# Designs tried in a protein design chat: VH-VL binders against UPF0246 protein Cphy_1568. Part 8

Target 1, 255 residues: UPF0246 protein Cphy_1568, of Lachnoclostridium phytofermentans (a9kqm9)
Amino acid sequence: MRIIISPAKKMVENIEALPVCGEPSFIDQTNQLLTYLKSLSYEEAKEIWNCNDQLATMNFERIASMNLKTKLTPAILSYQGIQYQYMAPEVLEKDQLEYIQEHLYILSGFYGILKPLDGVTAYRLEMQAKVNLSDKKDLYEFWGSLLYNKLREETDFILNLASKEYSKCIERYVTEDVRLVTCVFGERKGEKVIEKGTYAKMARGEMVRYMAEHKISTMSEVKKFDRLDFSYDENLSNETKLVFLKGESNVRDRK

## First folded at step 1 (VH-VL)

Design t9 (framework fv_telazorlimab)
Fold by ESMFold2-Fast, scan of step 1:
Structure t9 (fold): chain C 255 residues (1-255), chain A 120 residues (1-120), chain B 106 residues (1-106)
Amino acid sequence: as target 1 above (255 residues)
Amino acid sequence: QVTLKESGPALVKPTQTLTLTCSFSGFSLSTSGVAVGWIRQPPGKALEWIAHIYWDDDKYYNTALKTRLTISKDTSKNQVVLTMTNMDPVDTATYYCATDYEYGSYMDVWGQGTLVTVSS
Amino acid sequence: EIVLTQSPATLSLSPGERATLSCRASQSVSYMHWYQQKPGQAPRPWIYDTSNRATGIPARFSGSGSGTDYTLTISSLEPEDFAVYYCQQRSDWPLTFGQGTKVEIK
């Protein structure tokens, strides 16, 4: 089994709490993207980043001077945000860190797919970005089936803890002999399950930590996740979707 | 098969500029992720990294030697050129060029080396 | 710059014995590479990214380590293994090598 998870827009560099223990698998493709980004005008780059002038100016200067070889930070420590706060990778014990290094992959518009300790430089490039590179109109076309094929070589069971923006670069290529199971962290509102972004991000990070702490390898074990007031709901779940509801027990009839 | 060969003067006088050429075959320095580095070794001493040049013309230099060093490439000739100014007897060493693939900063294939002696 | 210190400077052993070579970094590094060099020859890549054997390198060689402490181990020395071994870090520029450990007969 492998776990996929989203990156974050905010990144830091030069964090040395954990060592860099690998380079990104598709560093050559990343270099093609860097060359492309360096070739863009400010206006073209700003449109790709979809951000204000202050942030666009900062990133334009960053790309101009960026190289992929110096002062690298472990991916798991570079990405910042609520998902990574709840995962808290910097305080994992040795065996828990070994677990995520073997099982966890971080999806990335710029790097494609990353192991936690792969060395990265800070960038801004989300998977939905529109590019015009080698007759590819966006990053989904650029990466194609490459990321899925890498996962498929290692497993026939993929646990999806990534957002839809990132998971669809894998979902598009899944064949019937591979199990892709998505975790939904939501709240019941009438007949619907509503996934509130903040709580979903917290739960995704916490799930990675939970899996590392318990050395989880099976779907039955994943279903036992009970942190942040979430509990598995068998009635709303199926073979490709595990639903965890906030604020409810998994006992169906409490009167 | 990847091969690299260093060429340049065997003898250099103090204060002169050294120019070394690395000629290679079996790969292109236009290929993404490829670099060529220079390493030197004084007789009986340890290896010292000097400079790197990447396929995209990105350059790195040994900080202690930086003001004396220039590295350049001619992709069409399959050559990398290193120049070092103001040579001193302590710069006497065997100079190697080597291929670095996939951003590993790992010297994968080495030339045979060329001995440069600096004497008055 | 990151300084690499190798120990011992010289390791005198007989064929069949186990050799353990240490490389210590002045600050935490992510990977360590190792090179073998015989007299009059260019260094040859031996171990890369801490634990991976280069092409053609016998299984008796293994690399390990993390942080500031890295080790090259030869489980049972063969005559052709007597050489100088250099470690090299790639965590920051400038790239740096250790001073070498000479593995010699006796």
Scores: ipSAE 0.000, ipTM 0.395, lowest interface PAE 19.3, mean pLDDT 87

Design x10 (framework fv_tixagevimab)
Fold by ESMFold2-Fast, scan of step 1:
Structure x10 (fold): chain C 255 residues (1-255), chain A 119 residues (1-119), chain B 109 residues (1-109)
Amino acid sequence: as target 1 above (255 residues)
Amino acid sequence: QMQLVQSGPEVKKPGTSVKVSCKASGFTFTYSAVQWVRQARGQRLEWIGWIVVGSGNTNYAQKFQERVTITRDMSTSTAYMELSSLRSEDTAVYYCAAESYDSSAFDIWGQGTMVTVSS
Amino acid sequence: EIVLTQSPGTLSLSPGERATLSCRASQSVSSSYLAWYQQKPGQAPRLLIYGASTRATGIPDRFSGSGSGTDFTLTISRLEPEDFAVYYCQQYDSSPPWTFGQGTKVEIK
């Protein structure tokens, strides 16, 4: 089994809390993207980043000086945000770190796919970015099947804890011999399950920590997740979607 | 400590100019963009413009474009906002603000400078 | 320019109650570039939430943000005396001008 999760837009550089233990698998593709980004005018780069001038200027200057092989931070410590706060990678025990290094992959517009301890530089490039590199019109076309093929070499069971923006890189290539199972963390509102961003991100991070603490490798074990007041709901779930509902009571089971 | 300190209150006559300063300390001024925002009594916050300190590039809201000039002095870590052809409706508290690396929004604010335009 | 419209204009509530504040944009705003600020009389605004849902450093967990596209919400789960203030949403997406909503005043009932 392998677990995929989203990156975060905010990144920091910290080279000391955990060691860098590896190079990103597709560093050559990342170098192609870096060369492309360095070739862009400010206005072209800003359009691709789809952000304000303040962030665009910061990232434009960052790209100009970027070196992919020096001043590296472990990916799992670089991405910041509520998902990574609840995962709390810096306080994982040795065997739990070994678990996530073996099972967890972070998807990335810039790096493609990362193990937790792969060395990275801070960047901004979300998967939805509309690059114009050679004959590729966006990052989905640029990465193609590379990310799926890497996962398929290692497993036939992929647990998706990533947002749809990132999981689309994998979903479009899945064949019948591979199980892609998505976790949904939401609350029931009438006939719909609504996934609130903050709670969903908390739950995704907490699920990774939960899986590491319990050395989980099967779907049956994943279904036992009960942290942050979430509980598995059999009636709303199916073979490709595991739904966890927030709240003391399961509305489906109440009269 | 992450801080922006603004110059003191100003009382100006219509038709004159005012120049407000914003001195940065406790963070890297060079990598900052300094925002200028005003608020008239009982009104919403209104964005005036910004300067990207490292490059000197500015951008101004259309309403202020012909009357405002934003500059910075790298040696003193100070940004300035000058508003010309003052009118009574320019009476407001003027704020500078900046983003720290720890947020993507305006998490550092000056204390505000009251500008009063009256005869 | 993107116009942000906040509702309601005024919320009259008691300490301990939940406050729900809305911010609606005239066109889609990336959730990454929506922020919420608190302002008390005579003070500069204080950042509460950025990126629609990320709490700023030092902000109590009773404050939460949500939403995407054109509809954003700030929730204060249990009002404390110090929370009675004016709240502003702000977008800083794409290109200037950055714009603020007109504010929602949360006042003691």
Scores: ipSAE 0.000, ipTM 0.380, lowest interface PAE 18.3, mean pLDDT 85

Design x3 (framework fv_tixagevimab)
Fold by ESMFold2-Fast, scan of step 1:
Structure x3 (fold): chain C 255 residues (1-255), chain A 121 residues (1-121), chain B 109 residues (1-109)
Amino acid sequence: as target 1 above (255 residues)
Amino acid sequence: QMQLVQSGPEVKKPGTSVKVSCKASGFTFSSSAVQWVRQARGQRLEWIGWIVVGSGDTNYAQKFQERVTITRDMSTSTAYMELSSLRSEDTAVYYCARDEGYSGYDYFDYWGQGTMVTVSS
Amino acid sequence: EIVLTQSPGTLSLSPGERATLSCRASQSVSSDYLAWYQQKPGQAPRLLIYGASSRATGIPDRFSGSGSGTDFTLTISRLEPEDFAVYYCQQYGSSPLYTFGQGTKVEIK
């Protein structure tokens, strides 16, 4: 089994709580993207980043001086945000860290796909970015089937904890002999499940930590996730979609 | 309850632009994505593009990317699809549809009523 | 690009009969990313089934979906008068690009 998860927009550097242990698999493609980004005018780059002037200026200067081989931070410690706060990678025990290094992949517009301890530089480039390099119109075209092929070499069971923006680069290439199982973390609204972004990000991070703590390798074990007031709902789930509902335990106890 | 309401029919000359609106009600607009699809008389449904409402990020089908702009206005819970350089072949009913955006599945669970766009000279 | 081919083009049936609609993909499609929609004349499509077999909210249990790989089926166990419509399959696994079948018309005999 492999687990895929989203990156974050905010990144930090010079965090040394965990060691860098490896180079991104597609560093050559990353170098192509870096060369492209360095060739852009400020206005062109700002349009790609789709951000305010302060962030655009910071990132434009960062790209100008960027070196992919120096001052590296482990990917899992560089990405910041609520998903990574709940994952809490810096407090994982040695065997739990080994678990995520073997099973977890972080998707990235800039690096493609990353192991937790791969060395990265801080960047801004979301998977939806509209690049224009060679004959490629966006990052989905740029990466093509490359990321899926990397995962397929290692497993026929992929647990999706990534947002749709990122999982799309894998989903579009899945064939019948590969099982892609997506976790949905939501709340019941009548007969519908609504997945709120903040709670979903919390749950995705927490699920990674839960899986590392229990050395999970099967779907049956994933279904036992019960943290953050989420519980598995068999009636809303199927073999490729696992639905976890927030706040349902008291209602079920009474029914 | 949950509803998408589109603007009324349009008749346009070739070479002009059309802007169709899609107003959301009964659900949290900011946590959704809005899909745009068209259907010419007796033809297949054809995907045009989508917008993630919260971020404003868009994706367009390659056939339309040079002519289509999808936007949204958070204050009015409205998404817009603008198609430029209109041709007679663009005559179709244009639909908006909701994609929860964050569920991990891209099925279209609620649809607008459709907007007929007729392009004739 | 994945092409979806629906068959038959038209089913002529009476109320109470079973309808079986086929959708064949040019390449394998994960069952998780196949949906079925119903469209009546002058109306927008309505989601019936997603993930090949999961019924959408409010859809009667006479509608069921099945299949995997390249072959998918929509079954209506006992046709009601309101079920006479055009049905479309959709794959959404090639996101951000979505493709639809050409439709099967279920008409009254």
Scores: ipSAE 0.000, ipTM 0.396, lowest interface PAE 16.9, mean pLDDT 85

Design x5 (framework fv_tixagevimab)
Fold by ESMFold2-Fast, scan of step 1:
Structure x5 (fold): chain C 255 residues (1-255), chain A 123 residues (1-123), chain B 109 residues (1-109)
Amino acid sequence: as target 1 above (255 residues)
Amino acid sequence: QMQLVQSGPEVKKPGTSVKVSCKASGFTFTSSAVQWVRQARGQRLEWIGWIVVGSGNTNYAQKFQERVTITRDMSTSTAYMELSSLRSEDTAVYYCARGEDYYGSGSYWFDPWGQGTMVTVSS
Amino acid sequence: EIVLTQSPGTLSLSPGERATLSCRASQSVSSSYLAWYQQKPGQAPRLLIYDASSRATGIPDRFSGSGSGTDFTLTISRLEPEDFAVYYCQQYGSSPPLTFGQGTKVEIK
């Protein structure tokens, strides 16, 4: 089993609570993207980043001075936000950290795919960014099947905890002999299940920590997730989609 | 390659039933909803209903609710639409189509489509 | 039930021209859950656009979708001979039933 999860827009550097253990697998592709980003005008780069002038200026200066080989931060500590707060990687015990290092991959527009302890620099480049690099119109074309092929050589069971923006780069290449199972964290509204962004991000982070705490390796074990008032719903789920509904569980008999 | 293949054309008498099959290949059937739509000659597409394959849950347009039954067989990756009490105005091409079931709701766009099954109701 | 009204009913154009097709909903379509299909005589419909603006796999970049709420547009920037067909919009934003527009026929002038 491998687990895929989204990155975050906000990143920090120079966090040394955990060691850097490895280099990103596709650092050569990252270098191509860095060269491309350095070639852009301020206005072109701002359009790619889709942000205000303050953030655009900061990122433009970051790219201009960026060195992929020095002053690196472990990926799992660099990404900031509610998903990573609930995952709480800094307080994982040694065997739990070993679990996520073996099973967890973080998807990235800039790095492609990362192990938790791979050394990274802070960047801004979402997978949906419209780049114009060589003959590629966007990052989905740039990365192609490369990220899926890396996962496929290691497993035939991928648990998807990433948002649709990021999981698309894997989903389009899945063949019948590989199981891609997506976790949905939502609330029931009539016949629809609505994923509220904040709760979904909380649940995805919490699920990673839950899996590390319990050394989970099977779908049956994943279905037992019961944190943050979510519970597995058999009727809305199937072999490739596990639906967890907020507020629908019978928790009165459990304490 | 994602594909839906439907059963062949049917000629039925008024008052009888017709059962159209739709066989899926090249994608994960259990993560899909199968939609049923019909189109009479020169008319718009008309939604009949869906089945969420994994759960077996169905939803039918009110117009068809008392006459239509949608089912699936997961072992053969095949969905079925049965329409009973046929009348001449049921003469149409009947299409199945895949809706990707991301949230267990069945409310999605349709891709791919089956080739269509012509059902003619005449005495 | 959301009623979708397409306009114009027929659009007569020459190859190389821009086509703009409208789809208006009687009620707001949630989350821009609106798709566009192309249908040629004797064939099943073909998905062009989903989620109002996302192009389906294999669809040329001359096709684009836009809009939200109740007003949606399909644009074909430069008509090719193969683009003369009937186009349907479809919503999946509300509770069932799912509904289709009546179609816009794009024909050669």
Scores: ipSAE 0.000, ipTM 0.399, lowest interface PAE 18.9, mean pLDDT 86

Design x6 (framework fv_tixagevimab)
Fold by ESMFold2-Fast, scan of step 1:
Order: structure tokens, then C-alpha cells, then sequence
Structure x6 (fold): chain C 255 residues (1-255), chain A 121 residues (1-121), chain B 109 residues (1-109)
């Protein structure tokens, strides 16, 4: 099994609690993207980043001086946000870190796909970005089936903890011989299940930690996730979707 | 079965530089980090700096930033600490230390035997 | 930079007694990434405890660590002759520098 998760928009550098243990698999494609980004005018780059002048200026300067080979930070420590806060990779023990290094992949608009300890530079490039590179109109076309093929070489079972923006890179190419199972972390609102972004991000990070702590390799073990007041709901789940509901009481679940 | 073997003792004149080596065996060097510390006779352990072997990223204690360079050679599984502009107060035993696994929540659990550097005129 | 202060500077005890050594950090040590080392004259430091409370491989059970945040303790429940040495704490939190305390000498009365 392999687990996929989303990156984060905010990144830091020079965090060395964990060592860099490899180069991104598609560093050549990343270099093509970097060359492309460096070729853009400020106006063109700002349009891609879809942000205010302050953020655009910072990122434009970052790209201009970027070197993919030096001052690298492990991917899992570089991405910031509530998902990574709850994952808390820096407090993982040896065997837990080995578990995520073997099983976890972080999707990235700029790097494509990353192992936790791959060395990265801070960037801003969301998967939905529109580009004009090698006759490709966006990053989905640019990456094509590369990311799916990478995962398919290693497993026939992918657990999706990524957001829709990122999981689309994989979903588009899934064939009948591969299981792609998505975890939904939501709350019951009448007869509907609503996934609130903040809680879903917290739960995705916590699930990675939970899986590492328990060395999970089977679907039945994933279903035992019970953190952050979430509990598995068999009636709402199926072979491609595992639903965890927040706020369902122990009394209700056992009656 | 991690082992760190350091180069032999050095006697240097003030103003020169010294380069101490630390050769690793018994583990995957690329996933390691190596720190350098020193200890003058009868004094405490003093942290000098650190290198993440895979990336080559370094961090140095402020006291040493202008005089120390830590490097590694992946092909020989060896880390190096070079200290320049030597002074008599740099006389100390210099140790390298590494962890056998990345991010295990372990400190530096394997230590070299130490290298005595004597700075005298 | 986190400054680690060890106390007492010297602890004079007899074999069979309990030794309690303190290490106080100037700010919270992330994830309790604090280690204890034993050093004998002419030797490299030997890891005893990591993660504040985990005993390193091969270390006798008379050594134990505890604490979190800014206050950490190393306890030797019953001193053996070979335990008379200098003990250092080190924080190895999420980013360097990985600073050491000044040491506590455990000596025979």
C-alpha cells in the first residue's frame, strides 16, 4: 500500500531535524518547470500564482535565485499548515519514520511526487496552475500519467488522503487492477455528510501519524482510526470510500 | 553496527588550519547527520556544527561560523571538519557523532574515538 | 539558542546511593528531544537516555530519565563503582544548534 497526501502553500527552509534522504523522482521535470518560471515576466508569473503583489514579488525573487541542488529541506518538514501540524513528523520514532518513508507520498505541482525525506526548495505552484510549456496548458497535462505510473510500479492499493485538487492527478489514470480508496472526514448534517476543510486537514495529518504508530498495512486496520473524535461508519462507506464521522457518540455507535 | 573512525592527532602552529576526518561504516551514510563537538582539557562539551549528509546542508554554532567548514564525501562515507585561523585555545579533543537512522527521535548515538588537536608555537 | 543548565555541578555520593541530576532549559525543548550522556576521562561520551526517558541499547535499568518542557532529570537508582563519571545533557530539538549542558560530576565521597 501507498498513501498520498496534499502539499501546503506555505513552506519553510533550513529545518534540519530530519536529514534529506534523496532527490525528487522527477527532478528533471521540476527543472523544466523552473526554467519555464524563470522565463516569465512578472505579470505572467503573478497570473500563475494568482496572488497579491507582495506575495508575487517574493515568489518572483525566489524563483530567480532558486537552485534545486543546494540548501535543501526534507519535504515533510518544509510544508507548513494544519495537516502537517497534526502529522507532526518530527516526533516520529525510527520505525515510524521508516514506515512513512516507505508508504507516504506527497503530491506537488512543482515536484510532482515526493517521499517525505526528499530534498526540496520552497516554492509556490499549485496543481491547478495554468502553464504554457511544451504544448501543455496546465500542470495536469504537464505531469500526465507520470505520477500514477510511479505509484503503480510500487503498489496496486493507494490510500487517498489528498484533497481533490491533488488526487485528480492520480484518479484520472486509475484502472480496474488498482484500488484507490479515499478517506472522507466529515460531520453529519441531517441526512448529508459535510467535510469541513479545517477538520479534514487535521484528520488527514493525524491519520498518517496513526498509521505510522500502528504500522498499518490493511484496510481493516485503517477503519480503526478513532482520533479527533472521528469514528468509522460502515453504512456510509464502500470499497472506494471510507467515511469517518466527527461527533458520533460512543452510546449512539453501540446501540 | 555503526562505527565512526576519526583521523589521527594533529599538532599545528597558530594561524594554520586543521582538517579532521570521520569515516562511517556499518550503516547507510546518506540518511545520516553528523555533528562535531570539541572538549578542551577539563572543560565541557562544546557544539561546533552539524551536517545533513544527504543534502550537504550545514549549521554552525555562532562562535565558529567564520572559521569552520563541515563537508562530506559520499563516495568514501566520510565527514570532515576544517577549522581555520587556529589559536592556542582551539587545543581540544574533537569528536564526530552520527545517528544510524534519519529522524528516529534518537540523538547522536554513535561517536568517533576523538581526535586530539594541539595548537602550539 | 537553548541554554541548558545542569545542577548540581558536583554530586558526592557513596556506592549504593541514589543520584538525581537536573537539566534545565532556557526555553521549552521540542518533543522532549533531550539526551543524557556519560563521559569518563579520556573517553568519548556514551549515550544513556534519549527522548528524555528512553534508555539506549545496552544501558542498565538503574539509569532512568524523566521530564518535559524545560525541566529534565536523570536518576541512577543505586550507584555502582563504574557510574562515577561526568554526565551531560543535550537538546537535539527540531533544528540546530544542538547545545549541551555544562556537566554534572558524580564523584565518590
Amino acid sequence: as target 1 above (255 residues)
Amino acid sequence: QMQLVQSGPEVKKPGTSVKVSCKASGFTFTTSAVQWVRQARGQRLEWIGWIAVGSGNTNYAQKFQERVTITRDMSTSTAYMELSSLRSEDTAVYYCAAHSYYGSGRPFDYWGQGTMVTVSS
Amino acid sequence: EIVLTQSPGTLSLSPGERATLSCRASQSVRSSYLAWYQQKPGQAPRLLIYGASSRATGIPDRFSGSGSGTDFTLTISRLEPEDFAVYYCQQYGSSPPYTFGQGTKVEIK
Scores: ipSAE 0.000, ipTM 0.399, lowest interface PAE 17.5, mean pLDDT 86

Design x7 (framework fv_tixagevimab)
Fold by ESMFold2-Fast, scan of step 1:
Structure x7 (fold): chain C 255 residues (1-255), chain A 124 residues (1-124), chain B 109 residues (1-109)
Amino acid sequence: as target 1 above (255 residues)
Amino acid sequence: QMQLVQSGPEVKKPGTSVKVSCKASGFTFTSSAVQWVRQARGQRLEWIGWIVVGSGNTNYAQKFQERVTITRDMSTSTAYMELSSLRSEDTAVYYCAREGYYDFWSGYSDFDYWGQGTMVTVSS
Amino acid sequence: EIVLTQSPGTLSLSPGERATLSCRASQSVSSSYLAWYQQKPGQAPRLLIYGASSRATGIPDRFSGSGSGTDFTLTISRLEPEDFAVYYCQQYGDSPPYTFGQGTKVEIK
């Protein structure tokens, strides 16, 4: 089984954290993207980043001096935000860290797909970015089936904890002999389930940590997730979607 | 537009409790974390604690753990800090502030906004 | 708990001069989690710099931040009369508690 999860918008560099244990699988493609970004004028790069002048200036300077081999930070410690805060990778025990290194993949517009301990540099390039590189108009075309093919070689069971913007890099290539199962973390509003972004990100990070703590490898074990007041709902779930509802636990279960 | 508005000044006797409010407007309260900080006259800023509004999770500085409770009411977009067993050294201006995160994808969308401060005076 | 130590305690300068303020952490702090604030008497702190080097909205370009690891610097390239104030650094990472330095007072000579 392999787990896919979104990157975070915020990235930090901390070369003194956990050791870097590997190079991104598609570093050659990343180098093509870096060469492309370095070739752009400031105005062209700013358009791709779709951001204000302050942020664009910082990233333009960062790209100009970027070296993919230096000042590397393990991917899992570089991405910051509520999802990674709840995952709390820096406090994982050795065997739990080994679990996520074997099972977890982080999707990335710039790197494609990353193991937790792959060495990365801070960047700005969302998966939806429009590019004009190798006859490709956006990053979905640039990456094509590469990311799915890598996962396919390793497993026939993919647990999706990524947002739709990132999971569609995988979803569009799935065949009937591969199980792609998506976790939904929401709350009931009448007959609908609504995912609130903050709670969903918390739950996705917490699920990764939960799976590492319990060495989970099966769907039946995933269904036992009960953190952050979420509980699995059999009636709203199916073979490709596991629904966890917030606030369905009674007062006694919280103690 | 975006702002945090705190409740008015308080004068309290030693041994009592004070509850300060912090009302958010102009931004998404549920996606925020709110920190509480105090400053006695002529002294440094001292961090008290923090609450993630969406989850209700809190963390307190060790110095305040036994006396402070931070809560929120999502229906009124208001965070609260209650400090008990007040002493004269608790006399300070108390601030709430929204924790900002630098976001490379959206730029500086998560600003670090501060309330105007609430003077709490503890005297007999 | 990460302890932030600021230096100097007081910096006496004239308008037009450059101010350089230091903030040192007891443990490595990601640059993304380091902020600088300005506080004038009777006012709430004002965010100047976040992520160690990014200016907050409305902050003049004479303010700049730099540094990584345990050593961070706030620079005011040309002091204006309105810049004489107390400056605080703060680390605001994903793992609280968040902590402030003790402050550096920039005063007119």
Scores: ipSAE 0.000, ipTM 0.373, lowest interface PAE 18.5, mean pLDDT 83

Design x8 (framework fv_tixagevimab)
Fold by ESMFold2-Fast, scan of step 1:
Structure x8 (fold): chain C 255 residues (1-255), chain A 122 residues (1-122), chain B 109 residues (1-109)
Amino acid sequence: as target 1 above (255 residues)
Amino acid sequence: QMQLVQSGPEVKKPGTSVKVSCKASGFTFTSSAVQWVRQARGQRLEWIGWIVVGSGHTNYAQKFQERVTITRDMSTSTAYMELSSLRSEDTAVYYCAAVGKYYYGSGSFDYWGQGTMVTVSS
Amino acid sequence: EIVLTQSPGTLSLSPGERATLSCRASQSVSSNYLAWYQQKPGQAPRLLIYGASSRATGIPDRFSGSGSGTDFTLTISRLEPEDFAVYYCQQYGSSPRYTFGQGTKVEIK
C-alpha cells in the first residue's frame, strides 16, 4: 500500500534534523514550472498565489532567486501546519521513519509527488492554481496522469489521506486494478457525516503516525484507528470510503 | 541495525547463469531498496540495478537490462540477483547494498553486503 | 549519464598529514546528491559522506565534504593509520541513475 497526503502552504527551510534523501521524481516538470513562474510579472504571480502583498512579495523574490538544487530541506520537515504537527515526523523512531519513507507520498502543485525525505525548496503553488502555460490551463492538466502512473507502478492499494484539492489529481485516473480508499474523519449529523477541516487535518496526521507505530499494511488494521476520539463506523463505510466518527464532547464548529 | 550477508563465491562457465543471494537481518528489510553493484579487479564500482522490497518494483542499468533479474523473498528477508549469458568480463565481486534507513530515491548506500566473487572461466 | 572523474589517482602521504581528494562531474550534479565511500582491500565500501557535506553515522569528524555543482572535495584533516584506503565518489541525483568515480588511492609514503 501507499498513503497519499496533502502538502501545506507554509514551508520552512534549513531543517537538518533528518537528512535529505533523494531528488523529487519529477524535478524536470518542476523546472518547467519554475521557468514559467520566473517569467511572470509581479501582478500575474500575485493573482496565481491569491494572497496579500506581503506574501506575494516574499514569494516573488523567492522564485526570482530559487535554485532547485540548493537550500534543500526534507519535504516532511519543510511543510508546516496542524497535519504535520500531529504527524510529528521529527520524533519518529528509526523503524517508523522507514515505514513512512516506504509508504507515504506527499502531493504537491510544484513538485507533483514527493517522498518524505526528498529535498525541496520552499514554494507557494497550490494544485488548484490557474497557471497559464501555452498548452496547459491549470496544474491538473499540467500533471495529467503522471502522478497516478507513478503510484500504480508501486501498488494496487492507495490509502487517501489527502484533501479533495489534491486527491483529484489521482482520482481522475484510477483504473479497476487499483483500489483507492479514502478516510473520512467527521461527526455524524443526522444521516450525514460532516468533516471539520481542523479536526480532519489533525486526524490525517495522527493516522500516518498511528500506521507507522503499528506497521500497518492491511485495510483491517487501518479500521482499528482509535485516536483523537475517532472510531471506525462500518455502517457508514464501504469499499472505497472508511468513515471515522468523533465523539460529541469536544468543541463543535458551525457553518 | 540492518546487516546484509551474501552467498559464497561462484565459478561459472561462459554462457551459464549465476544467482547471488543477499540476506538481510533486522526489521528494516521490508522498507528498503536493495541495490546491486559490481567491481572487477582494479576497476570502479558499476551499478547494476535495484529492487524496492515492499513493492517488488525493479529498475536496471541499460548495460545489464537484458541479462539481469533482481527478485526478493520477503518471508526469508532475501534479495537475489541473477545474471545470465555470462562472459569472462563478468568476472567481478558483486555487492548488494541497501538504503536501509531511507529507501527508494535516496541513492546513498547505508548498508553493504560483504561481496560475492563470481569467476567466469572456461 | 554523469561521468565522475577523481583526482589525483594516487595520493602518497604520512600519518598526521591532510588529504584533499577531488571529484569532478561531467555535468552539474546537486550538492545534496553526492556521496563519498571508503574501501579497504578485500572489504565492501563504507559510506562516509552523503549530500556532499553530511557525515554518516559513526564517521569521525576528521572527514569532511564540500563543494557543489560540478566540483566536490573530500578532506581528511589529519590522517590516521586506518585511513589509508581507496575513496570513491558517487552521484545519486535521481533514481535510477547512480554513477561512481574511478577512485583515489590514499597510500602510505
Scores: ipSAE 0.000, ipTM 0.386, lowest interface PAE 18.3, mean pLDDT 84

